# Ledger of designs, part 15: VH-VL binders against p38822r5to271

Target 1, 267 residues: p38822r5to271
Amino acid sequence: LSIGNEIKDSFKETHKWVQNNLKWLKDIEQFYRERAKLEKDYSERLSRLSAEYFNKKSSTSVPISVGDTPTTTPGSIEAAGVVAWNEILSQTDMISKDHDQLSTDFENHVANQLSGLFTKLDMTLSKINGFNNDMVNKKDNIYHELEKAKKDYDEACSTMEMARNRYTKASNDRNKKKLDEKEMEMNKCKNEYLIKINQANRTKDKYYFQDVPEVLDLLQDVNEAKTLFLNDLWLKAASVENDLGANVSKRLQAANSVVKQNKPSLN

## First folded at step 4 (VH-VL)

Design a4 (framework fv_rovalpituzumab)
Fold by ESMFold2-Fast, scan of step 4:
Structure a4 (fold): chain C 267 residues (1-267), chain A 125 residues (1-125), chain B 107 residues (1-107)
Amino acid sequence: as target 1 above (267 residues)
Amino acid sequence: QVQLVQSGAEVKKPGASVKVSCKASGYTFTNYAMNWVRQAPGQGLEWMGWINTHTGNPTYADDFKGRVTMTTDTSTSTAYMELRSLRSDDTAVYYCARDEYIGGSYLNYYGMDVWGQGTLVTVSS
Amino acid sequence: EIVMTQSPATLSVSPGERATLSCKASQSVSSNVVWYQQKPGQAPRLLIYGASTRATGIPARFSGSGSGTEFTLTISSLQSEDFAVYYCQQYGNWPYTFGQGTKLEIK
């Protein structure tokens, strides 16, 4: 028979539960932002490494002088090795770009989407809370009006009883007129009170049997929406990482093909 | 890649019907409502209605009630809009657009974040 | 139906300037207003929802404000790509309704 207390506690507890579940979205967002930074850092370092060795190749070019050395003319063999090395450096630079793309994808398609999801769900949760507050206020207002009408009726009853006692002790026209006046006033207050009882009962029934279940369902909908959209974001995160894996594999296959073409043996 | 791809341009005679398709990809189709919005040449945007992709229940704007039918095929992640009894003033680009709808009419609407490329429907004799 | 009225119909400004676009509802829509950008031959692009919340990927130079019946979209430090038609939309009541649009063009 503590239904009112249980219902009040239910909204507060469910609201806190949903808030805590939404809070996790911010932790997930931060993870992907830090993950993106790691990819960006790796990309920049790898690109720098590739550039350094492109420059080093140029600076280490040494003219071969005719001298007393056991030389076979290595022009075509050295050219083949340079082609293979340039391809390895080129594919390394492409791999750095693939990691830069992953960093950008984690920011734009995962972290920013998580941030947006949190903002939308937090706003929705806030409006559900406002709706609940409006319903509680309407219920409280009707109960306040009921209490006022009851007090007015009780006062009118007391006033009529006093007038009735005076008429009983002295049955004259003045006392009868006053009794009739107070009886009319009491009946008016009684009608107002009955109207307010009816309004309060309707508001109470709507609040406990319709409105409260409805706002609890809305809170559940927010949590379910979070779960469904978060699952979509998990799939997107996996997809962009899979793209990186496929691209890196392609880069390495291209490098391997060039190396095999430049192999001087029949193999 | 989240995309809405619509069917190609149509030319119809007055009194005919047109059915425009909108194929969704890159997201869970039933997590988002689908809106239909049209734009007559040189004119502004006009909302025609929306459909709840999870339940299949449509809501139509008053100007289109009785002439429009919105449906979905969840197995192909495709939304459809059929407009009947075409008139010359129905000549417009028709767009599908998703919204990230959470719950019923009491919850916040977050705008239409992804749009199809549009389908030009020309009604002429 | 709620009528959305945008002003001005055309706004001529120079790159780097500030543009202020107005949208008025025929009755209160609380904060239930969305702003879209549309370039010729393209579908609309979501900019702002809930009158003031930027959509994902929208540059910080775009900001929205207002509540009730009067709403404003502000674009600070206009870029060349910002010259387009802008629409407001209300979602306070069905049917959803759009303003007639404001064309932002180079002065």
Scores: ipSAE 0.000, ipTM 0.397, lowest interface PAE 14.6, mean pLDDT 81

Design a5 (framework fv_rovalpituzumab)
Fold by ESMFold2-Fast, scan of step 4:
Structure a5 (fold): chain C 267 residues (1-267), chain A 127 residues (1-127), chain B 107 residues (1-107)
Amino acid sequence: as target 1 above (267 residues)
Amino acid sequence: QVQLVQSGAEVKKPGASVKVSCKASGYTFTNYAMNWVRQAPGQGLEWMGWINTHTGNPTYADDFKGRVTMTTDTSTSTAYMELRSLRSDDTAVYYCARDEYIGGSYLSPNYYGMDVWGQGTLVTVSS
Amino acid sequence: EIVMTQSPATLSVSPGERATLSCKASQSVSSNVVWYQQKPGQAPRLLIYGASTRATGIPARFSGSGSGTEFTLTISSLQSEDFAVYYCQQYGNWPYTFGQGTKLEIK
């Protein structure tokens, strides 16, 4: 049927479209893996920088001499400055660890989840294709049986026609008995053909009005599931990056608090 | 008779690439996913990845991402695993193994384990 | 990644005895555990899937049990051919992971 051909094309088109949409998940996964590597590299570099200056500061501490004259506040002013600098370096190291955490979160909560989602949906898509193939094969098998039954019936009709012609040319008991036998055989083949017509009609109706819509709905469900879970992963990616922003802000506030305490002793 | 037959042993230098083949027979190739699993001498089994033989889409274990490629040729019912940038610790027997039934029916039962394995391909990486 | 831990590393038992092999998952895998047998120079052989279902052709003396995080493979009356390395594998989550193996040897 022409309607059947249109519906078959729809499955093939939709299946390919969904398959292409799933492949896009692999590109998104790769983006977050590369993004995580950038954060890891930044973290390692920033940690090394802060460690370098911690070591440099402690090993290059220069004794500043003001002679034998005691003063009220010179040691306090220098001590406050050193404390502020040490806090800036410490919070810088904490910021490096915040970026390390973001790298880990992108890998574990975004990229690995995208990989898992792809695998599950790709497998589901294959199973849906298998279901469609089962339904097509069932329909094709029943139509094959219908063609066979029709051929058997057509042959039985031809055989009966030959027997009828023989009886018409020579109307005797032998030819009548053979005609009756062939008529019985034809009626048997006719009944089998009618049964196959009914089976084919039921299978056709189920295929076009139930099975095909069902497999198309299943394909749509795969794409909908992809979209819903991808949206959740987008939100998760934004959430872990927001956590970085909040943590960095806290690090800087902590450093600023210590620096502000240095102000009164400078007078 | 269901069977997986792998390519022969390979000896490679560090930095080289190796491509192992796995030819399936006795069943419909695209109805089952294929795993690649390796085993270093005297060590346990390590899962490398999985390929959907119907779609050709692979899923790789994290330790192998970036240097492994899994492909299939449905016309010859053959799966391939290529491992690049070989190191001495890549010396192992590499197996292909048949996985989940993915064809024939959406209503197919759940995972049945890796029921058919190739004979294994020894890959030796030495300088 | 789910870590599968098998115990003991080596189990020494006599033929005709009962052997019990354990496998623990670091998080719940429901009943999604498979057991394999491997003899030297051979590929692994599927024994049990779904934690408790015997694969086709596997003798009745092999049985699996467990769910969640704790799994057991039991061999009720050891035959000489059963002395091998046994591996558990989870398929509840990607990536698939194997236990380190339990070597079953003659006492």
Scores: ipSAE 0.013, ipTM 0.536, lowest interface PAE 7.3, mean pLDDT 84

Design a6 (framework fv_rovalpituzumab)
Fold by ESMFold2-Fast, scan of step 4:
Structure a6 (fold): chain C 267 residues (1-267), chain A 121 residues (1-121), chain B 107 residues (1-107)
Amino acid sequence: as target 1 above (267 residues)
Amino acid sequence: QVQLVQSGAEVKKPGASVKVSCKASGYTFTNYAMNWVRQAPGQGLEWMGWINTHTGNPTYADDFKGRVTMTTDTSTSTAYMELRSLRSDDTAVYYCARDEYIGGSYLFDYWGQGTLVTVSS
Amino acid sequence: EIVMTQSPATLSVSPGERATLSCKASQSVSSNVVWYQQKPGQAPRLLIYGASTRATGIPARFSGSGSGTEFTLTISSLQSEDFAVYYCQQYGNWPYTFGQGTKLEIK
């Protein structure tokens, strides 16, 4: 009764708490998908920008010609500046590709992993809920059988009492035989009722001392698995962003190295 | 007892499609996800994807996205894997495997017997 | 994708000896590794999950260890039925990936 309600509330509340924690994984997944999209958009725009300026620079070059009015090519003007600018545009395109890689890494190594984890844990939570429902149904069915057996026994007792009263009023062989028959029927119902009491007690003990603790432990395991995976995920997310920072730094260092070499041989 | 029984061997031409079935018995079908794994002759195991048997929602490995479809029929406790645009290197034994998740661990505790799919001209 | 590399490809040992099989991940998978046994003409059989937890019904002579990128399956006192191919699998990252297998042969 009261204990049954307390256990119902305990499982229900713990299940709800775990379910809410799993929903948080979908929020984290969505954040990284949106974060990845921002990186993809930035990458595409940056790549387009570098390509446009590379083409624009090429299109504004003045070709060299033999005879007539002399013209100049990019290679015959400020060569060191031209080389430096081309390197900056090249490294800008590489930086755009680094951001594209980050976008891909967030999708494949973070968002997709969260999606997979949510699906598996949600399935496990559904399975645990199914186990709980099966346990409750078995318990309820046994108690229903017990209630029926008690009713049958009570009815048999009443019938025997009627036969006993009949025999007391008219003490003859016929009434004695009927009393004996009803007494046997009552004893049969009594035995069935005792069997059902034992079944109900075993089911109750299993439910409260084994099954309920077991499903609560399973719910805890789901939440612990979520926490452990998130710890690995945080490290992975930080790692891919750190890789971006290192790569961009190398790109810019390469560009700066070229710029610092103000030598005619760079022509 | 838990059993996963797969459909029989298939021979297909390049470009064709194959649909392998996996009939489950001995447990509540919708309480466990189903994985699909293949093994080319003399090669190792390759994971293809899994399906949530309760919702019918699949998740596919990137190498198979666009070519594979996983479905279930809960009324017959059967999972299906259809692979399209077959190539000769799709020749393999295809397994279904039940997904169990306990104590933070993912594990394939029961496997089907395997279905040999041969792709040749 | 995470690449799982098993070594040796083939290990020749005598019954009653100890066999040690290695599995390396190309990047950390924590303890998210499963081991399977496969005999010719049969489907794989679950042995160990979570790097070190034996599956139900698996003999005590099978043990697993490791974390991060290095994992080991140990079979103490090999029996005749233990000669098979063993695969490691990671489930720490999508997609799931398997090692190429280690074949245990009778010496």
Scores: ipSAE 0.000, ipTM 0.386, lowest interface PAE 17.8, mean pLDDT 81

Design a7 (framework fv_rovalpituzumab)
Fold by ESMFold2-Fast, scan of step 4:
Structure a7 (fold): chain C 267 residues (1-267), chain A 122 residues (1-122), chain B 107 residues (1-107)
Amino acid sequence: as target 1 above (267 residues)
Amino acid sequence: QVQLVQSGAEVKKPGASVKVSCKASGYTFTNYAMNWVRQAPGQGLEWMGWINTHTGNPTYADDFKGRVTMTTDTSTSTAYMELRSLRSDDTAVYYCARDEYIGGSYLYFDYWGQGTLVTVSS
Amino acid sequence: EIVMTQSPATLSVSPGERATLSCKASQSVSSNVVWYQQKPGQAPRLLIYGASTRATGIPARFSGSGSGTEFTLTISSLQSEDFAVYYCQQYGNWPYTFGQGTKLEIK
């Protein structure tokens, strides 16, 4: 296995792990959007129910007095009952509005925030992937150049040896000039090859000891940011739901107060 | 997926210059070297040189050194090969071909352009 | 430069038969030989590199062998789409050089 392939495998595995963790944000977002719909549906139905019974009660609460002497005591008792019932219906309508508020809070302060976070982190993950690809490809290109330089040098060496053999068999000025020319050509190829070896070694060291640790750290940072935001999200979701509980409790206490006032005095 | 699309056929007089383009798509252009290979009518293949698309550095075959220039435009993922001082024996189909580099051991051409016919006649 | 010589220039075989194509280098190129397939009016297509390694998507009926100066491409059971010109190339020494090609045709 080459170092480049080992590095690609490590990055690929970590990248996939982080990507899967980010996809989980979309599942959490969908949960809160569905939860908000349930609250909205409940709110609308509860509001209609309270309105329907408010109207129904109003139609049956008209007293008709026939005769010369009005009945004071029966009228007072019926009026008190109507007041208590109207308060229960009114507080029921208020409870429906509290659930509407929870629906809106889940959409705006939870689901939409999750969507925004996913978009930002996904963009960051894409940039990290692009950076890693650039680093791998730069390294691969340098090694490709190194191989070509090696082949050039090997060919120049073979050509020089052939010229040396010709000079050895026929030691004349022409063959010596050709040998010198080919030796210079070989030395030029050797120098280029050495330069490419140095470039490859520097690129390898930078990639292995600097670039790889950096991109892996960046991937870990993306996952940590996701984790920190989810913690804030859990707290926010709990807060808005707790507000609903407190408000509903207040509505019911108001209704109870009116009902208690309707209790007749002890005899 | 991976595609290399070359410019259209050219007809030139001896002594003129020709510039052939090769537009890459379906991969990151700067990740692979680009080679140029020609084929005279009814003849075999002849390597002309290559260019490192990441650095822009070209390497030319000796037979073409001094007459050929290879360049790239990374913004359009396009490689160019210009051949100068054309002769009648430069009549050939010119191909661009992508280098596949696997583990530092192999140098070969995995994808080829469709070819550009250059005809040099008086 | 290293001269690559292919033989035969033309090989006539029937579909379903085995075809063996030869490629000889004038000097040792180790295992640095690649094989391409070219159909009329088309660019060459990579078949085999490193003398024996099949490229991605190339059917198992194509196989390569050899080292040093003697190389062969074998197609074990010819299909109609296999009739084409085949080129060998060396990348063991610069400049890279190609064979003159072997045309595989229907008998």
Scores: ipSAE 0.000, ipTM 0.344, lowest interface PAE 22.5, mean pLDDT 80

Design a8 (framework fv_rovalpituzumab)
Fold by ESMFold2-Fast, scan of step 4:
Structure a8 (fold): chain C 267 residues (1-267), chain A 123 residues (1-123), chain B 107 residues (1-107)
Amino acid sequence: as target 1 above (267 residues)
Amino acid sequence: QVQLVQSGAEVKKPGASVKVSCKASGYTFTNYAMNWVRQAPGQGLEWMGWINTHTGNPTYADDFKGRVTMTTDTSTSTAYMELRSLRSDDTAVYYCARDEYIGGSYLGYFDYWGQGTLVTVSS
Amino acid sequence: EIVMTQSPATLSVSPGERATLSCKASQSVSSNVVWYQQKPGQAPRLLIYGASTRATGIPARFSGSGSGTEFTLTISSLQSEDFAVYYCQQYGNWPYTFGQGTKLEIK
């Protein structure tokens, strides 16, 4: 209906929209926390697997014999195949540590950053809402004062008119004094009413043409900040996953180097 | 962390008055209206009214007009609800609950509630 | 005033089952309906506002739907902590009004 109602509805709807967009950050945060947990679970299971097989390897050592008498004890000569197996188990444990690092990176550099961003922007939204509320309340208070000043003026006008009628019917010193008193009071109330009209007009103009556009811009800034920082976090998430890929590749290359040494020799 | 902490339980005689307090912390007190809702034993929720915490202006439900007064003290972030001319059917748990003030309007739903104050009216 | 009517008054279900709670308004409130959960001895807790928007910290098993005069709250896989009284409230018109509540109890 009025421009005031349109503007009030606009702020309320824009605030809800921004608040809902910030709520989405919590869903993204939860995704990365669950993703981190998957990496942590994988890491722990892979580390356990490598430790289990390292222990089994030790228990399968057998003395090497020449004829019917042993000539070696367990561990006195390490065959190339045992060395390669040790390296594969070692690199598997390192890969589990790489996944543990990814889990930690998702928690610390993505999920916790999303949580911090939400808290910061939510606090900023609260301040913007407080500022808008102050402006609305100042405007409403000025209109209440205006209404009171009008009532006082209307009452003073009525009182002055009664004094004028008494003087017209009986033109004496007493009635003249009363008329003058009531005319002065009416003029005082009139001046106060005019002051309040001017204050209300200035407050209205400032509110609708300056303050409301400014707070709407501030709400838009919150949403833009969310988008900007979210893009940075997407890049960070991709970066930590790329680091995992590079590290795993390095681990496997190390294992392969040891295995390739077996090609020309039984040692 | 947002908290609304209410005053302790009261026992009153019919015809007496009771004044319940609700102390807010963890947020900007004047950005939220304070609503008062009561619940008789084994019954549902009944809205009593709210107060604008910035201006101090209250609005009361029709059933309570003339015997309820809501006030605030912004320096202590505390809201008060006084109910006069108590009857036995005023026995209830009385809750304060906050309502966000956005763009010159209240949302009308309550995200945080006080723990409740039991008021027993018995002869 | 707008009258909010909840049904059933009591719903008996087993853990792990789905529960559907109904709330009807005597006239249109658009999507301005909120759901609260109340456990014995505790204050109500905000679950859903705007008929379908989950409040912060509310598990995904809680969902709301509806507009106009008919609204539903659905709990898809009941946990032991979900057995409580549920209230709907409208905020489309003054005065604000609550339904009389639905008690969700163990079968």
Scores: ipSAE 0.006, ipTM 0.515, lowest interface PAE 9.8, mean pLDDT 84

Design a9 (framework fv_rovalpituzumab)
Fold by ESMFold2-Fast, scan of step 4:
Structure a9 (fold): chain C 267 residues (1-267), chain A 124 residues (1-124), chain B 107 residues (1-107)
Amino acid sequence: as target 1 above (267 residues)
Amino acid sequence: QVQLVQSGAEVKKPGASVKVSCKASGYTFTNYAMNWVRQAPGQGLEWMGWINTHTGNPTYADDFKGRVTMTTDTSTSTAYMELRSLRSDDTAVYYCARDEYIGGSFLYYGMDVWGQGTLVTVSS
Amino acid sequence: EIVMTQSPATLSVSPGERATLSCKASQSVSSNVVWYQQKPGQAPRLLIYGASTRATGIPARFSGSGSGTEFTLTISSLQSEDFAVYYCQQYGNWPYTFGQGTKLEIK
């Protein structure tokens, strides 16, 4: 009987192992949602900083008074500096937009996809568990029917034995008729019991050698699907983060180009 | 009775967009994923993607990424597939089909119920 | 992507005969193969999933076999309604891919 317990334990343990592995997906999802929020916060703060200084520069020129006459127009060197500063502020705002895009990408292409993957696999795992429960219930029902058929057969045997004893004590037509009736009933119960033995044996063989291996394979398939789709999502997360790096580098090169133009010329 | 009913035939010009609907009835909409499969005249079947009806999250085949959008309206048990930047080679019958295991994994038992199909003709 | 190749493209057989349709995957898909039947002007109909499990309501004359890269659909005693196009589909790897189809025709 240890073989039945061993097989039952293997499904239970494998199911729990897969279930725990799926719960890990929710932890990964939460990480990317928090990561996205950090990027969104950074983006908003950086954009606000850029806007504040862009507004400040329009009001930072103060009239220079010499003998009560204001002077408000800077020379070429001042003009070049203003152009460089405007570019730095502009590229800073673009960098904030790049981080906003990363936040959106983490939400839509990573976290939401992880959520969907979890829901899909969790529903599949639930269906596999339901299928296993149905198989166990069908097996238990057949064994219950077998037990009932055995009991009915045993009772019919006892009844026939009593009828046989009555006939041996008083060999009259009434007792002979009753014996024949009880013998017929016993044979009917015996045939039903034999049918149930065959059904139970077929159900047992199917359950242990076909159905249980099949549900264990299905549990392994859930874990394999999780691993394959998770790997795809890992690659997507790395890709969108790499895109941020490339974009920020481009922004900084643009700013650098404008600053370098200031070096030799009076414009 | 489980049934998927799709919107009627469409004729579009190259560069246009088409949106096909698929209305489900006779089952709990959110318990099944919805797949989209197309078939060009005289050709075989081509899988476009599926959508998780419970979460609303779609997954697209690489050939259609960037110009297909799959959505659902759970209040009307309806799935939608929008294909943009249409080309003459997009002329096909477009099918929706449900999948018991939410369609998008190795634990997949086939598409057991299909819509009647929507013919989309792209011509100038 | 995994390429599914069906053979023959067309199979001509008489009613009552046995038909055997082949489906080959470019790489192993384990037993993750589905078979569909499609009649002209109709949507596909699910026949077999998991390479060998008949879908609900599918007659016993339809059977599937195979694992890894080679799969077979067998129709043991052809009925008139069985003349159609048959497609195999893999779900062992993503994206899901279909074979090009085998047309089963009379004579």
Scores: ipSAE 0.000, ipTM 0.370, lowest interface PAE 17.1, mean pLDDT 81

Design c1 (framework fv_rovalpituzumab)
Fold by ESMFold2-Fast, scan of step 4:
Structure c1 (fold): chain C 267 residues (1-267), chain A 127 residues (1-127), chain B 107 residues (1-107)
Amino acid sequence: as target 1 above (267 residues)
Amino acid sequence: QVQLVQSGAEVKKPGASVKVSCKASGYTFTNYAMNWVRQAPGQGLEWMGWINTYTGEPTYADDFKGRVTMTTDTSTSTAYMELRSLRSDDTAVYYCARDEYIGGSYLEPNYYGMDVWGQGTLVTVSS
Amino acid sequence: EIVMTQSPATLSVSPGERATLSCKASQSVSSNVVWYQQKPGQAPRLLIYGASTRATGIPARFSGSGSGTEFTLTISSLQSEDFAVYYCQQYDNWPYTFGQGTKLEIK
């Protein structure tokens, strides 16, 4: 069947398409892993910056001397400014922790899940390919046996015709016995050939009208699973990133609240 | 007969790389996944990863990510495993093994064990 | 990762006796456990998959059981060729981890 050839080509094309779609999951995974590294690097640098200036602040506070004894206790206006600065540095460190959390969330809830999804679907795709190859091999083996049976039958027919011609030219007991023997052998080969035709027809019908459509449906199911789970992971990625935005906003509001308590003439 | 034949023993210095081959015969190479498993002297089995022989896509165990590369050559029915930045504790017998095919759910892959194994390749890392 | 723990490390038994080997998972692996046999200088041989299904060509004296976190491999009447190291492996979640092995030796 010509339709059978189109269905066979369709499996290879569909399998390649699904395989390429699964490779895309690796690109998406790599994006989130690199994105996580950027967040982790930012977090570490921001934390070091806040720590550096917190330590620097302690070292650069103006000593106040009373008599011969130095003191580092600042005045009331300086104390208010120091409180605001401490809060800014503290909230900056908290922002660095929020970015560290985002990095961890991208790794654990997005990238690792994408990796797991790829592995699961890739293994499933491998099993489907194995199943398809087994079906093709079984079909090809049946066709090979059919061709062998046909060749045997054709040869037996030729041999019988040769014996028939000899009997026609010289009608004797020896030639008649030979004809009968060759006719019997031809009938045996004919029966084997008919059995193989029936086996091949059943195998061909099952292959093209049941097995191949079923395998194509399995390939479609893999792609559908990929799409459904990928959509869930993208929503998760957006969610954890939105959480970062909300947390950073809260950190900045906390810092602003402390800063607003400092007035130029009073604090 | 179905068999997997691996390349011969290797001796390497720390920091070097080794590439082990595994040649399959007696079956359709692309119908089975190929696993790589190692065993240090007197120790147990450690799964390193597997490769889809039809697609060429590998999956590595976390302990080996970044140091291992698994590839296939379907024209010769051969799988390869390359391990880089070798350490003395990488001294082991390295096995290839095919995944047994039975067929399973499209959403949950069935792992039915490794039914055919290579003879093993001893990799010795010494200074 | 799921940790597979086998016990005992070594089991000494006489030919003709029954041997029972244990394998415990750090979390539920359902029935997704395989068992392998390894003789000195040889590659492992698949014995049991799906916790209880014998692989092709494996003698009836080998049986597997268990589900969840506790699994057992039983050899009902030990023959001389059965003295080997036995490994369990889980395939419920990746990485597919092995137990450390149980050595079965002649008493």
Scores: ipSAE 0.000, ipTM 0.389, lowest interface PAE 18.6, mean pLDDT 81

